# Designs tried in a protein design chat: miniprotein binders against b1l550. Part 69

Target 1, 279 residues: b1l550
Amino acid sequence: MRLPEELLERARDIHSEAPSHRIKLDRVGSFGLKVPVEFKGFLLLAEADVWVSLPEGRRGVDLSRQVEAIYELSNPPKDPFSLCREAAISLLEKLNYADSSGVSIRFDAPLQDGESLKYYGVEISSIASDEIINKIRVEILGMTACPCTAELIRAYKSSEIAATHTQRSLGILEVSTKAEHPDPDKLASIIERAMSSPLRTYTKRPDEGGLVIRSLSNARLAEDVVREMIHLFLEEFGHLPEDTHILAAVRSMESVHMHDIYAERSFSLDEIRKEISSH
Below, E stands for the ipSAE of ESMFold2; O stands for the ipSAE of OpenDDE; V2 stands for 0.75 times the mean of E and O plus 0.25 times the DockQ between their complexes.

## First folded at step 7 (miniprotein)

Design k24
Fold by ESMFold2-Fast, scan of step 7:
Structure k24 (fold): chain B 279 residues (1-279), chain A 94 residues (1-94)
Amino acid sequence: as target 1 above (279 residues)
Amino acid sequence: GEIRVTVEIERNGKRIRFLYRFTSPEELEKALKEIERIIRMKGADRVRITVEASSEEEAERLADELRELAERLGYDEIEVTREGNRFTVEAERE
């Protein structure tokens, strides 16, 4: 049943009323929306959050206008980067009381892996005010091998094999910039190249053996992986604005421990250049 | 070489600034289409687009494309200014 629209003339406009307390809110919105996106030839179901700032004198946000902003721009499905930026701007136009708006879109990105596919996590956002700030976070699993145990095994003269423990490690690169979102495939590539070896969706025994040998021959601490990720990032994306902020991190799911090892570094491009130049 | 495009869009006294950096013509074409959609959606009264390129020739070509874009969007007053390899296109509605 649809109620008559004439009732709107008699109902209180709750959203425009004064709140119980004059406190501004930073983010008010619709979270967990399902939206279709087109990413590199794939039609994917993504999850989106949309929000705006709410001034101290207004009780609520027009949630229907938030949903309209993203859904109008998602039909037909388009690339998630343009959708993110355009929806953030649309939110400010539709909700003129807001000082800022934001859109976040999350999905698993397919990556060709031989004759199969593997997936990595992508989260992108755009926050609009008097400028637009674009953020992207890429997470992909890889393999690391312990150099400490490898050294002990090599020192053990009666050993028949060179061995160390290996484990899955999650590599993370997050970039916040006034420029366009970096290509997530390039960020994923940086993470995988920094690891002891990438992971595969499917391997046959000879290929699996080769992958393990590659990892063992390229043993790296979580700390080594983070430094290599930063080095590779600067080679590929050093042209971004100097105030671009980066988070590089690795979470290693240690096969010999009941706990994980974590290493990270946050920096801006101008900060890291000064640090490197001081040495 | 690297191309930098700064877009400032104003409507009802509120201004938003965007920055693009790219090295390929394909990336540029996508950016220009997005800029067009954003201007149309916002209904901007005033637009200022600044292009910086490694060569004067490249910057001039982009300035021409942006001037044509402003004309297609129906802006009445369009001014193009040059300072070396930097071109600025300013457009306003009457």
Scores: ipSAE 0.194, ipTM 0.689, lowest interface PAE 5.3, mean pLDDT 85

Design k25
Fold by ESMFold2-Fast, scan of step 7:
Structure k25 (fold): chain B 279 residues (1-279), chain A 94 residues (1-94)
Amino acid sequence: as target 1 above (279 residues)
Amino acid sequence: GEIRVTVEIEKDGKRIRFFYRFTSPEELEKALKEIERIIRMKGADRVRITVEASSEEEAERLADELRELAERLGYDEIEVTREGNRFTVEAERE
């Protein structure tokens, strides 16, 4: 059922009215939107949140304008980075009462894995005001092997390769910058190279054996993984602006415990360079 | 070599600034298309684009492309300024 358009002339504009309480809201928007994106040759279904700030004198936001903004920019599908930045800017243009806007897009990114594909988590955002701030978070599983238990087994008479417990570990890199979003495939690669070994979707028995041996011969503490991720990040992305902020973390799902081990470090590029130089 | 692009767009006294950093020509092409779309979408009154490259010749070539873009977008006041390997294209309309 569609009501007659003539009723619009008599209807109150609720959203433009004064609110009951003159309180600013930081984020008001449409959350959980499904949008198509094109990523590295793949057409993916992503989930998007779009929002704007709302001034204390205005009762509500034009939600239909928010949906229209991202819809117009997502058809035909485009890369999620351009979609994120352009949609954030478009929101400020279409909703002139807003001081800031933001867009967040989440999806599982395909990554080549031998003859098949594996997937890692990506969340990107752009927050627009007088400047645009771009943020990306990459999460990917890898394998770690415990060096402490390996050393104990080596002390106990064992094989040439020390036996130890292995577990899945989740590596996390998050970057916030005024420059464009870093390439998530490169961030995922950094995480995997910092681990004892990567995980795979499919392995034949000889390849599986090799993966296990690689992990066992490259045993690493969660603390080791975080430090290696930071080292590799600086090699690849040290050219970003000095005020770029990074979070490097790993959560190890310890196979011998009922609990996880977690290690992290947050830093700006300026901060970490001075710290490393002072040592 | 590395190419850096800074874009400032202004409409009705409100300004937004954003940056690009890349080394590949393919990424440059994508950035220029995005810049064009954003300017068209905003209907900007004033645009300032600064390009910085490893060579003066490359930066000047990119500045020429940006000047042509500003002309295609209908800006009637276009200024190009240089400081070494850094070129700034400023475009303004009524």
Scores: ipSAE 0.230, ipTM 0.704, lowest interface PAE 4.8, mean pLDDT 85

Design k26
Fold by ESMFold2-Fast, scan of step 7:
Formats: sequence, C-alpha cells, structure tokens
Structure k26 (fold): chain B 279 residues (1-279), chain A 94 residues (1-94)
Amino acid sequence: as target 1 above (279 residues)
Amino acid sequence: GEIRVTVEIEKDGKRIRFMYKFTSPEELEKALKEIERIIRMKGADRVRITVEASSEEEAERLADELRELAERLGYDEIEVTREGNRFTVEAERE
C-alpha cells in the first residue's frame, strides 16, 4: 500500500528545517542494520551502524540515504572492510551537509579448527572526513594458567610441571589507523599465541590432554599475556603508520575467584618504540 | 617489502585522502580494486596516487599499473612523477 503522491507535495521537509536549538550533533544515524558480508569465503550476517555529523542549522538527517549508502554497496555481498570504508565515503557524497561520516560493522568470524570451526568477535569501523580513520577490535577466548599457584604446588611437590588453576581469558586487540584495517585472523592469532594455550571447539582425550599440558607448561599472568600480545603485534604490524593507536587487553575469568582480573595498555607505535628503545 | 599507497581524490573541490600500508601481493590486489571502486563511486574529477616501496623496481611497476588504471577510468590528463623511491600518478579529466 502506497500513500497518494499528492501527499508528498504537501508534506514539509522536516529534516531540512531549522532545529529548536542550534546545536551540532556528532553522530546521527541508523543503528543495528543487518547486512550480508563475504569474509574469507564465508557469507555472514553482520550488524552495521551508519552515521553522519549533523550541523547546528539542520533539524535532521536523511535516514533513507544512509540505508541506501550501505545497502547499495552490500549487493552482492563484499568483504566487510571494503564495505565499511566505501560506505563511509558514500555517506559523505550522498549527505553533503555532513562534515564527517562513520560506519561500524560487527560479526563473529569463523576460524578453521581442525575439521570444525571456532568463532571470534570482530568489530570494524571507518570514519571519513577529509581523511579516513579505520578501527578494528578483535576479541578471542584462550586459556591461561596461574603461575603463582603453579609455583606453590611445584614447591610442595618438588616437580618441574606443577598443577595450577586454569581459566578462560578474553584477549582483546584494538587498532586505529589511517592505513587499511589489519587482518583480523592475524590479530586473533597474535592473541592466541600470547595465551597459555588456545581453546578448541572439539577435542578428543589425547588432544585435550595436550592442551592442558601446554597450558600448564606455559603459565602466564594477564600482565604477561598483554606484554606478549604487544611484542607479537609489533613483529607483525610494525609497518603501520607511526600514529597508529593500539589497545591490548586481557580479561581473565579467574576460576578461583568470584571476580575477573583485567590488564591493558594503550599506545601509539611512536610511543611504544621510544619506550622499548630507552634504557 | 613494505608498500605504501596514498590516494587523494577530488570532486567539485571536495577532497578526501586515504592510505594503505602492506607487505603482501594479495593485499595490494585488494587495495587496487577498492581504489577503483571508490574513484568510480565518487566520480572524481582529479586523483593523485602516490606509491612508495623499498624496491625502486617494485614502485615503478605499481606506478605503471596505477597509470593504466587511470587510463581505463577515462582520465585524459595523466602525469607520472618520480622522487627517489616514490612515484606519484596525477590524473584529471577536465
């Protein structure tokens, strides 16, 4: 059912009117859109947010134009990184009153795990003005083993490999850069390698035993994991622009506590290189 | 080695700049396809693409590939300039 075209001629253009108060808004848009994306051979359903800045003299944004910007670029489905950047640019082209635009896309990324798959979280964004800033956040679970309790048990038992408590830990890497988004699989790999061991979707008893032994032999504090993630990040992505900003963090869901342990470090590539190069 | 591509596109006096830094050929191919789509989408009147690579030969090959891209996109004035290990491809259709 469509309303008569005559109504369109009589209706006021509310969005182009002066607002009640001349106040600029930083982000106005359509949030929680469902968008198909192609990620490394998989067709995934992602969730997207799109927005633009709104000048002080304009009452509202054209929400239909925002949805058009992302949907026109998502058919056929393409990789979420190109979709993110291209949609942000398209928003500025379609909504000429805006000073800036942004797009965020969230999805669970499949990662091959033997004959099965496991999943990790990805959130990417692109913010466009007279330049583009790209941001990516990767979250993946791994296993950590407590070195403090391991040392106590080792002293008690007089053994090289001591029993200790293990727990799931969430590793987080967030990168903001003027260059293209880093490959999330590489970020996920960095997080997993920094952990005591990775987690598996399916494991037979011998493989499960191997994971436990690996974890116990590689006991790490949350602080250790964050430092290792930073070290591995610099090895893989040290080529990014010097003003690239990184957040490395670990949230350890301690099996012996009612609370979690959290450790993080934010830095730019320029800052961390100077810090590491100092005495 | 490391490759840096900086893209600057302009339409009706409005300009946007973005860049890539990568080390693998797969990343380069993907970047070139995205650059082409963005230029077509914006309908840019002028484009300036600067490429830097550790290898002079690699940078020159990439610059030639970008010049060919500009020709395929219909730009009628294309200039390629060199400064050491960096090449700049400037194209406009007016």
Scores: ipSAE 0.468, ipTM 0.819, lowest interface PAE 2.6, mean pLDDT 86

Design k2a
Fold by ESMFold2-Fast, scan of step 7:
Structure k2a (fold): chain B 279 residues (1-279), chain A 94 residues (1-94)
Amino acid sequence: as target 1 above (279 residues)
Amino acid sequence: GEIRVTVEIEKDGKRIRFLYRFTSPEELEKALKEIERIIRMKGADRVRITVEASSEEEARRLADKLRELAERLGYDEIEVRREGNRFTVEAERE
């Protein structure tokens, strides 16, 4: 059933009406859209949120125009970074009452792991107004080994490699910048290199033993991992604008505790350079 | 090897600004295609693109590509300004 077009002449334009309260809303949009994206040779299913600001004098947004903005740009599938930025700009063009727009896209990124693949989490966004702010968050699991218990066991057994507890740790790098999104594979690499060892999709016994030995020989606190992530980030991405903001964090799922250990640092490139230079 | 590109596009007095930082030819080609799509989508009546590279020769080559893009997009007035290793391409139409 399609209702007659003549009804539009009699129906109120609800969205253009004054609201009950003259309050601006920061984000109004369509959330949880499924969108195909092309990422480094892979066709992936991503989830997208699109939104605009709503002025205090307008009751609602035209949600169909938001869906048009992202779906027109996603067919054929394109890289999620260009999709994110272009859709945010398109939203401002299609919805002229908005003074800002945003797009977020989430997907699991494949990463080569020997002759197989492993996956890490990526969330990107672009917020457009009189400028574009791009944000990317990468999360990947790695392994950490406790240096405190390792030292105690080394004293007990007098061995070259001390036994200690190991656990999965989630590494997080989030970057907000006026420049284009950083390459997520490089961010994932930074996180893995900062850990005691990376995780594998599968291993045979000799390779598994090697990963355990690597972790035990490279025991690190969550605090150590965060500092190393920051150091490696500055080496790779120190060319970004000075007002670029970074969050580096580790959540360690401690095998000997019923709770997690968490460490983080947020900073701008300008702040961290001054801090490092003062020492 | 760092290349810096700043893009400002305007339509009906409304402006949006965005940046690129890159080092490879592949990144440059991707950026130029995105810039073109955005300009076409917005229907911009004024475009200002500033490019800065480590050498004047490289910056000039990039400015030439941007001037050609503006010509291809049908802009009536195109001006290229230089200040050291920085080139600004400004394109306008009525």
Scores: ipSAE 0.444, ipTM 0.814, lowest interface PAE 2.9, mean pLDDT 86

Design k2b
Fold by ESMFold2-Fast, scan of step 7:
Structure k2b (fold): chain B 279 residues (1-279), chain A 94 residues (1-94)
Amino acid sequence: as target 1 above (279 residues)
Amino acid sequence: GEIRVTVEIEKDGKRIRFLYRFTSPEELEKALKEIERIIRMKGADRVRITVEASSAREAYRLAEELAELAERLGYDTYIFRIEGNRFTVEAERE
């Protein structure tokens, strides 16, 4: 049912009215929008959130204008980095009462894995005000093997290749910067290289055996993985602005426990360089 | 405020660079027409345009206008932020 358009002329403009309480809101918008994006030759269906700040004197935001802003820029599909930045700027232009805007886009990114594909999680954001801050979060599964149990088993039965428990571990790298978004494939690569071994979509038995042996021979604590991720990140992305903020984390889904192990470190490039140089 | 635009044109592996600096809308309109004329006449394979303005919003808005101009000329465009109030439009046709 569509109501007669003449009713719009007689209805109050609710959004422009004063609110019941004069309180500023930081984020008001449309969340969970489905948008197509083009990512490295793939057409993907992504989920997007779009939002603006709302001043204390205004009751609501123009939600239709928010949706129009991102949909106009998503047809034809384009890369999610340009879409985030362009939509965030467009929101501030279209909604002049806002002093900030933001766009977040989430999708599963395909990654070539031999003759097959595997997938990792990507969330990209751009937050616009008098400056633009770009944020990217990459999550990818890998394998870790416990060095503590490996040492106990080696002591007990004296084998060259330590027997130990292995588990899937989720590696996380999140970067906030005034520069352009880092390449998510490079972030995913850093995470996988820090793990005991990467995971594969498809293996034959001999290749599967090789991955297991690699993991067992490269046993790492969650703490070890986080430190290695930070080391590798600095090698690849040390050129980013000094105020770039990074979160490196690992969640290990321990096969011998009902609970997970978690390790993280957040830092700015300026902060971490001073820390490393003092040791 | 002052706006700086750097245009790099590549044709058959040869690269030519142009620098523009302006403070008024009239100067900007003249520069945009000159940029369009140069791109059309050179038949460039790749064009890289870097914009710097007094604010990120102003720089990005101008980068969008330049990307739209390149798209009208048959190029595929990408906009990247370099640092602070600097944005680059990369356009290629090949």
Scores: ipSAE 0.000, ipTM 0.089, lowest interface PAE 25.6, mean pLDDT 81

Design k2c
Fold by ESMFold2-Fast, scan of step 7:
Structure k2c (fold): chain B 279 residues (1-279), chain A 94 residues (1-94)
Amino acid sequence: as target 1 above (279 residues)
Amino acid sequence: GEIRVTVEIEKDGKRIRFLYRFTSPEELEKALKEIERIIRMKGADRVRITVEASSLEEAIRLAYELAKLAERLGYDTYVFRIEGNRFTVEAERE
């Protein structure tokens, strides 16, 4: 239903009015929007949040302009990195009262797994102000095996490969940078290589046995996995600006405990280089 | 190439699936009329439409036409899923 334009001209512009309390808001926007994206030859349903800052003298944000900004840029579907950056810029241009804008896009990324696909989690963001800050978070499951229990059983049984407990572990890499978003497939690869073994969508018994033996032969603490992720990240992405901030984390869903084990490290590239060079 | 369209209609928690196959624009127009009749007749709460074509571009083009059809019938549409040459649109009334 379309109302006559004369009604719109006579109605109060609520959003431009003074608020009841003169307080600035950091993020006001449309959250949980469904948006198509093109990722490495796949069209995927992504979920997007779009937001702007709201000054203390303005009652509300024009939410319809936020939706316009992202949907104009999503047709035809494009890569989520360009969409994220371009939508953040478009928001700031369309909503001239805002000091900053942001866009976050979340999706499950397909990764080739033999004749099938497996999926890992991706969240990307772009925050626009007088500069653009790009953020990416990648989460993928892998397998870890406990070296402590392995050593105890090896000592007891005198075997070359000790039995130990294995569990699913979630690896996390988060990068915030003024440069373009890192390739999420490379981040996922770093996480999987740091694990005792990767996980598969499906395996037959011989392949399953091979993964388990690989894991047992490469037993790693959550702490070991985080350190290896950092080492591999620096080899692949050490060229990023010095003020690039990284979070590396592992959550191990311990098969012998009622609780999980968690290990993390946050750092800037400048910070970690100085730390490593001090040895 | 062959185009396959799967229409899933949900009404009062019950889901019914219809499958269409066609190779010509004339068959497509007939299928669109049939899909419209079924959606209208069932009074669906939600409709999921999956298009599989010889190319992703063809699947997108056809899914867009089906989304416009659902919108004319009072549904809000969004892209639900795609993999390879399959495009899925979800339509719902609130």
Scores: ipSAE 0.000, ipTM 0.075, lowest interface PAE 25.8, mean pLDDT 80

Design k2d
Fold by ESMFold2-Fast, scan of step 7:
Structure k2d (fold): chain B 279 residues (1-279), chain A 94 residues (1-94)
Amino acid sequence: as target 1 above (279 residues)
Amino acid sequence: GEIRVTVEFEKDGKRIRFLYRFTSPEELEKALKEIERIIRMKGADRVRITVEASSEEEAERLADELRELAERLGYDEIEVTREGNRFTVEAERE
């Protein structure tokens, strides 16, 4: 049963008390909340973290206010990007002792794949203070084929189509910007186009053969994939503010090694344009 | 062409700034709806929206749409200023 509200007159307000040590905390909040979101016509179950900064003179955060902030805005389900930004702002309004707030939302995004669906990973965040910084990370698997082994086998035996090892590779694009979140479907498309071939949920034998031939005919190093992702990103999203920061990376789960190969590049739009224009 | 919209809203002396950049009318429509929801949620006493576009005509048209949005949201004092291809809409209550 519900305890009498009269007890609030007798109980200490622990959260508003002075802490044992006057130390500011950067992030205090509710992590692993389940929230429904509406994404491009789909109702999805997402996982959210919400937090605020805690000043040195306050013992604790009002966690119930944090849950209220995101749940109030998530019913009925809405677009996860707007939910992320609006919840971060709401947290600052509800918890006036905080200097900053943040929200992150994670979900697997459906993508049409022939007659089926495939899924890619999306994590978005919004951090609010006197400005908002929006971040999005997209991860999707694709296929790469090794050009080095292809060349070696070609030298060993003549062939019209290169024979080489293929493997799954995870492509990653992460964007941090003062502008709104980029469209994750476009980020996923950039990653897939940079690979030797995309992966599919379901293929029949003739289609599978075609995919393999495409991959073998488009062999790429992890380094090649990262450079291509950057090139394609600039074509699609070069309009973002010049202080926008991007991470482009690929992790190749090499079929001939006990370990993975990893390549990455972090850059701002201003930095990369100056680099490219110097050649 | 490219369009830049900067939104600043203030309540009790605290300000938050948003930046939007886009090239399509569809993106603009979504941004305007979000701006409206955020202003309504924040209960801002003052809003400053700056529009910058490659064309003066385009920027002026967007500034007019934002002025109408401020009127719809109940702001009593609305001022539009121009500096080249940059239009600023300032709206206040009281």
Scores: ipSAE 0.012, ipTM 0.561, lowest interface PAE 6.9, mean pLDDT 84

Design k2e (at its last look DockQ between E and O 0.01; V2 from the best seeds 0.00; counts 0 for: pae O 16.5 > 1.5, placed apart)
Fold by ESMFold2-Fast, scan of step 7:
Structure k2e (fold): chain B 279 residues (1-279), chain A 94 residues (1-94)
Amino acid sequence: as target 1 above (279 residues)
Amino acid sequence: GEIRVTVEIEKDGKRIRFLYRFTTEEELEKALKEIERIIRMKGADRVRITVEASSEEEAERLADELRELAERLGYDEIEVTREGNRFTVEAERE
């Protein structure tokens, strides 16, 4: 059903009216939109949020114009990074009363895992004003093995490879930068390389045994994993602007406890370089 | 080597600045295509792109590609300025 278009001439334009209270709003938009994206040869269904700032003198935002902006740019599907940046700029152009705009896109990224696939979480955003700030968060599961229990069992049994408890650990890297988004596959690789071992979607028994032995031979505390992630990040992405902000974190789902262990560090590139070089 | 690109686009007195940092030809081609799409979408009346590379030859080549891009986009006034390994392409449309 479609109402007669002539009714528009009699209806008030609610969004352009003055509000009851003259208060600026930081983010007003359309949240939870479904958008197709092309990621490294895969066509994926992503979820997007789009928003703009709203000035004190305007009652509402043209939400249909926001949806049009992202959908026009998503057909045909394109890579989520370009979509994110271009949509943020388009929103600011199309909604001229806004001081800033933003776009966030979330999806599960496939990663080749032998003859199968595994998945990791990706959330990216771009916030546009007189500059663009790009943010990416990558989360992937890996395995950690406890070095404390390993050392105790080694002492008891005098074994080269000591038994210890292993658990799934969630590694997190979040980067906020004025440069383009870092490649999420590289961030996921950094996280996995920092762990005792990566996790697999499928393994045969001999391969599974090898994975367990690898983990046991490379036992790491959550604190160790975070430090290694930071070290590997600096090797790969040290070329980013000095004011780039990074969060590195690990949440270890301890198999011997009713609770998790968590370790994190937030830093700017400028800050961490001075810390590492400080003598 | 490392390539640093700063893009400033302006329309109706509003300016947006954004950066690229990359080391590969593939990343460069992707960035140039994105820059072109953004300029077309915004209908920018003024564009300033600064490129800095580890070698003068790389920077000059990229500056030439950006000048050609500005020409294809219909900019009337294009000026390229140089200081060592840094090149700036400024383009304006009437």
Scores: ipSAE 0.459, ipTM 0.814, lowest interface PAE 2.8, mean pLDDT 86
Fold by ESMFold2, look of step 8:
Structure k2e (fold): chain B 279 residues (1-279), chain A 94 residues (1-94)
Amino acid sequence: as target 1 above (279 residues)
Amino acid sequence: GEIRVTVEIEKDGKRIRFLYRFTTEEELEKALKEIERIIRMKGADRVRITVEASSEEEAERLADELRELAERLGYDEIEVTREGNRFTVEAERE
């Protein structure tokens, strides 16, 4: 049933009124929207959140305008990074009473894996005010091999081939910057190169053997995976603004324990450069 | 070559500033299209685009392209200043 539009002339405009309690809100929005995006030739279904700030003198947000802002820009589907930044700006323009706006978009990014595909997690956001701050988080699984057990087995039962435990490890890079979002494939590559070996969607036996040998040849502590991620990140993205903030982390699902190991470091580019140059 | 772009847009006394940094012509073309879309969305009174190009030859080409962009967007007061590899396009309308 659709109500007559003439009623809009008689009804109170509730959201434009002042509230009983004049309290500013930081984020008012629509969360969990389904949005099509085009990423490197793939059409993907992404999930998006959109929001604006709400001043103390305004009772509600024009929520339909929020949803229109992102959907108008997403048809036809386009690059999720441009969509994210443009939608954040569009929200701030369409809802001109707001001091800030935000958009987040999350999707599984396809990555070539031999004759098949694998996927890694991507979440991006853009927060607009008198400036735009862009954030990207990439998560990808890899394989780690424990160097401590490998060394103990070598020392105790001297062997031509060292044995050790291997496990899946989740690598995380999160970047917050005033420049455009970094390429997620480059971030995923940094994480994978820091691990003992990549994970595959499937392998044939000769390839599986190669992965195991690679992981044993490149055994790494979770702590050193994080350090290697930082090193590789600085080589690739050291050109970003000095106040760019990074989080590098690993959660290792240790195969010999009931619990996981976690290591992380957060830093700004200017902070880490000072730290490295002091050693 | 790295190219650095700073965009400042003003409407009704409110300003927004955003940055781009890239090294490829593909990235530059995408950035210019995004900048055009943003300016159209804001309906800005004033636009200031500062570019540090990778060469003087590139700066000259880009300055001409951005002047033409400002004309297409309907700005009637356009000023371009250049100092070597760096230039600024300032455009305004009422």
Scores: ipSAE 0.396, ipTM 0.790, lowest interface PAE 3.6, mean pLDDT 87
Fold by OpenDDE base, look of step 8:
Structure k2e (fold): chain B 279 residues (1-279), chain A 94 residues (1-94)
Amino acid sequence: as target 1 above (279 residues)
Amino acid sequence: GEIRVTVEIEKDGKRIRFLYRFTTEEELEKALKEIERIIRMKGADRVRITVEASSEEEAERLADELRELAERLGYDEIEVTREGNRFTVEAERE
């Protein structure tokens, strides 16, 4: 049932009223929107959050206008990075009482795996105010082999290639920068290369054997993986602004324990460069 | 021109949908090969592929290619429908 438009003339504009308590809010918006995006030739349905700040003198946000802003920009579908940045800016323009806006977009990114596809998780955001800050989080699963158990078995059996337990490990790179969002495929590649081996969607028997052998020959602690991720990141993305903030993390789903092992480092590019140079 | 390809695969009552968008012919060819591989891997009982192109001629050419693909994949019943610059190839396996 559509209410008569005449009711709008009689109804108070609740959103524009002064609140009972004059308190600014940091984020008010719609979460869990579905928006189409185009990524590497794939049309994907992404999940999106949109929000703005609310000044102390305004009771509510025009939520419908927020939703309109992102959907206007999503037709036709475009790359999620441009959508994210453009929507954040558009929100500030359309909701002129806001001093800040934000957009977050989440999707699974397709990644070629031989003759099949695998995927990695992507979450991007853009926050607009007097400046624009772009954030990207990439998550991809890999495999790690334990060097400690390998060393024990080597010592016991005197074998050149020691058996060890392997497990799935989730690698995470999160980058916040005033520059454009870093390339997600490059970030995913860094994570995979930092692991003992990548995961495969499907393997033939010879390929599977080779994958395991590779993992065994490249046994790494969770700590090793994080350090390697940082090293590779600096090689690939050292050109980003010095105030760029990075989180590198790994969660290893240990196969011999009921719990996970977690390692992380948070740093700015300036900070980590100074640290490495001091050695 | 922009080419949109939608692939729907049905196997054992489960439907999987893939959406592709291409701006170059080279990308399209790669996608078609990928589609072929996916169809083969899943062993779909039913495949529906929709192609939308900027021109009717281009869409028709692509539809023909997809029909040929379905034939090569061993589908017995292939139906091609047209709606403007949009062609749908439906293939079923008995």
Scores: ipSAE 0.000, ipTM 0.160, lowest interface PAE 16.5, mean pLDDT 85
ESMFold2 (binder alone), look of step 8: mean pLDDT 78; pTM 0.766

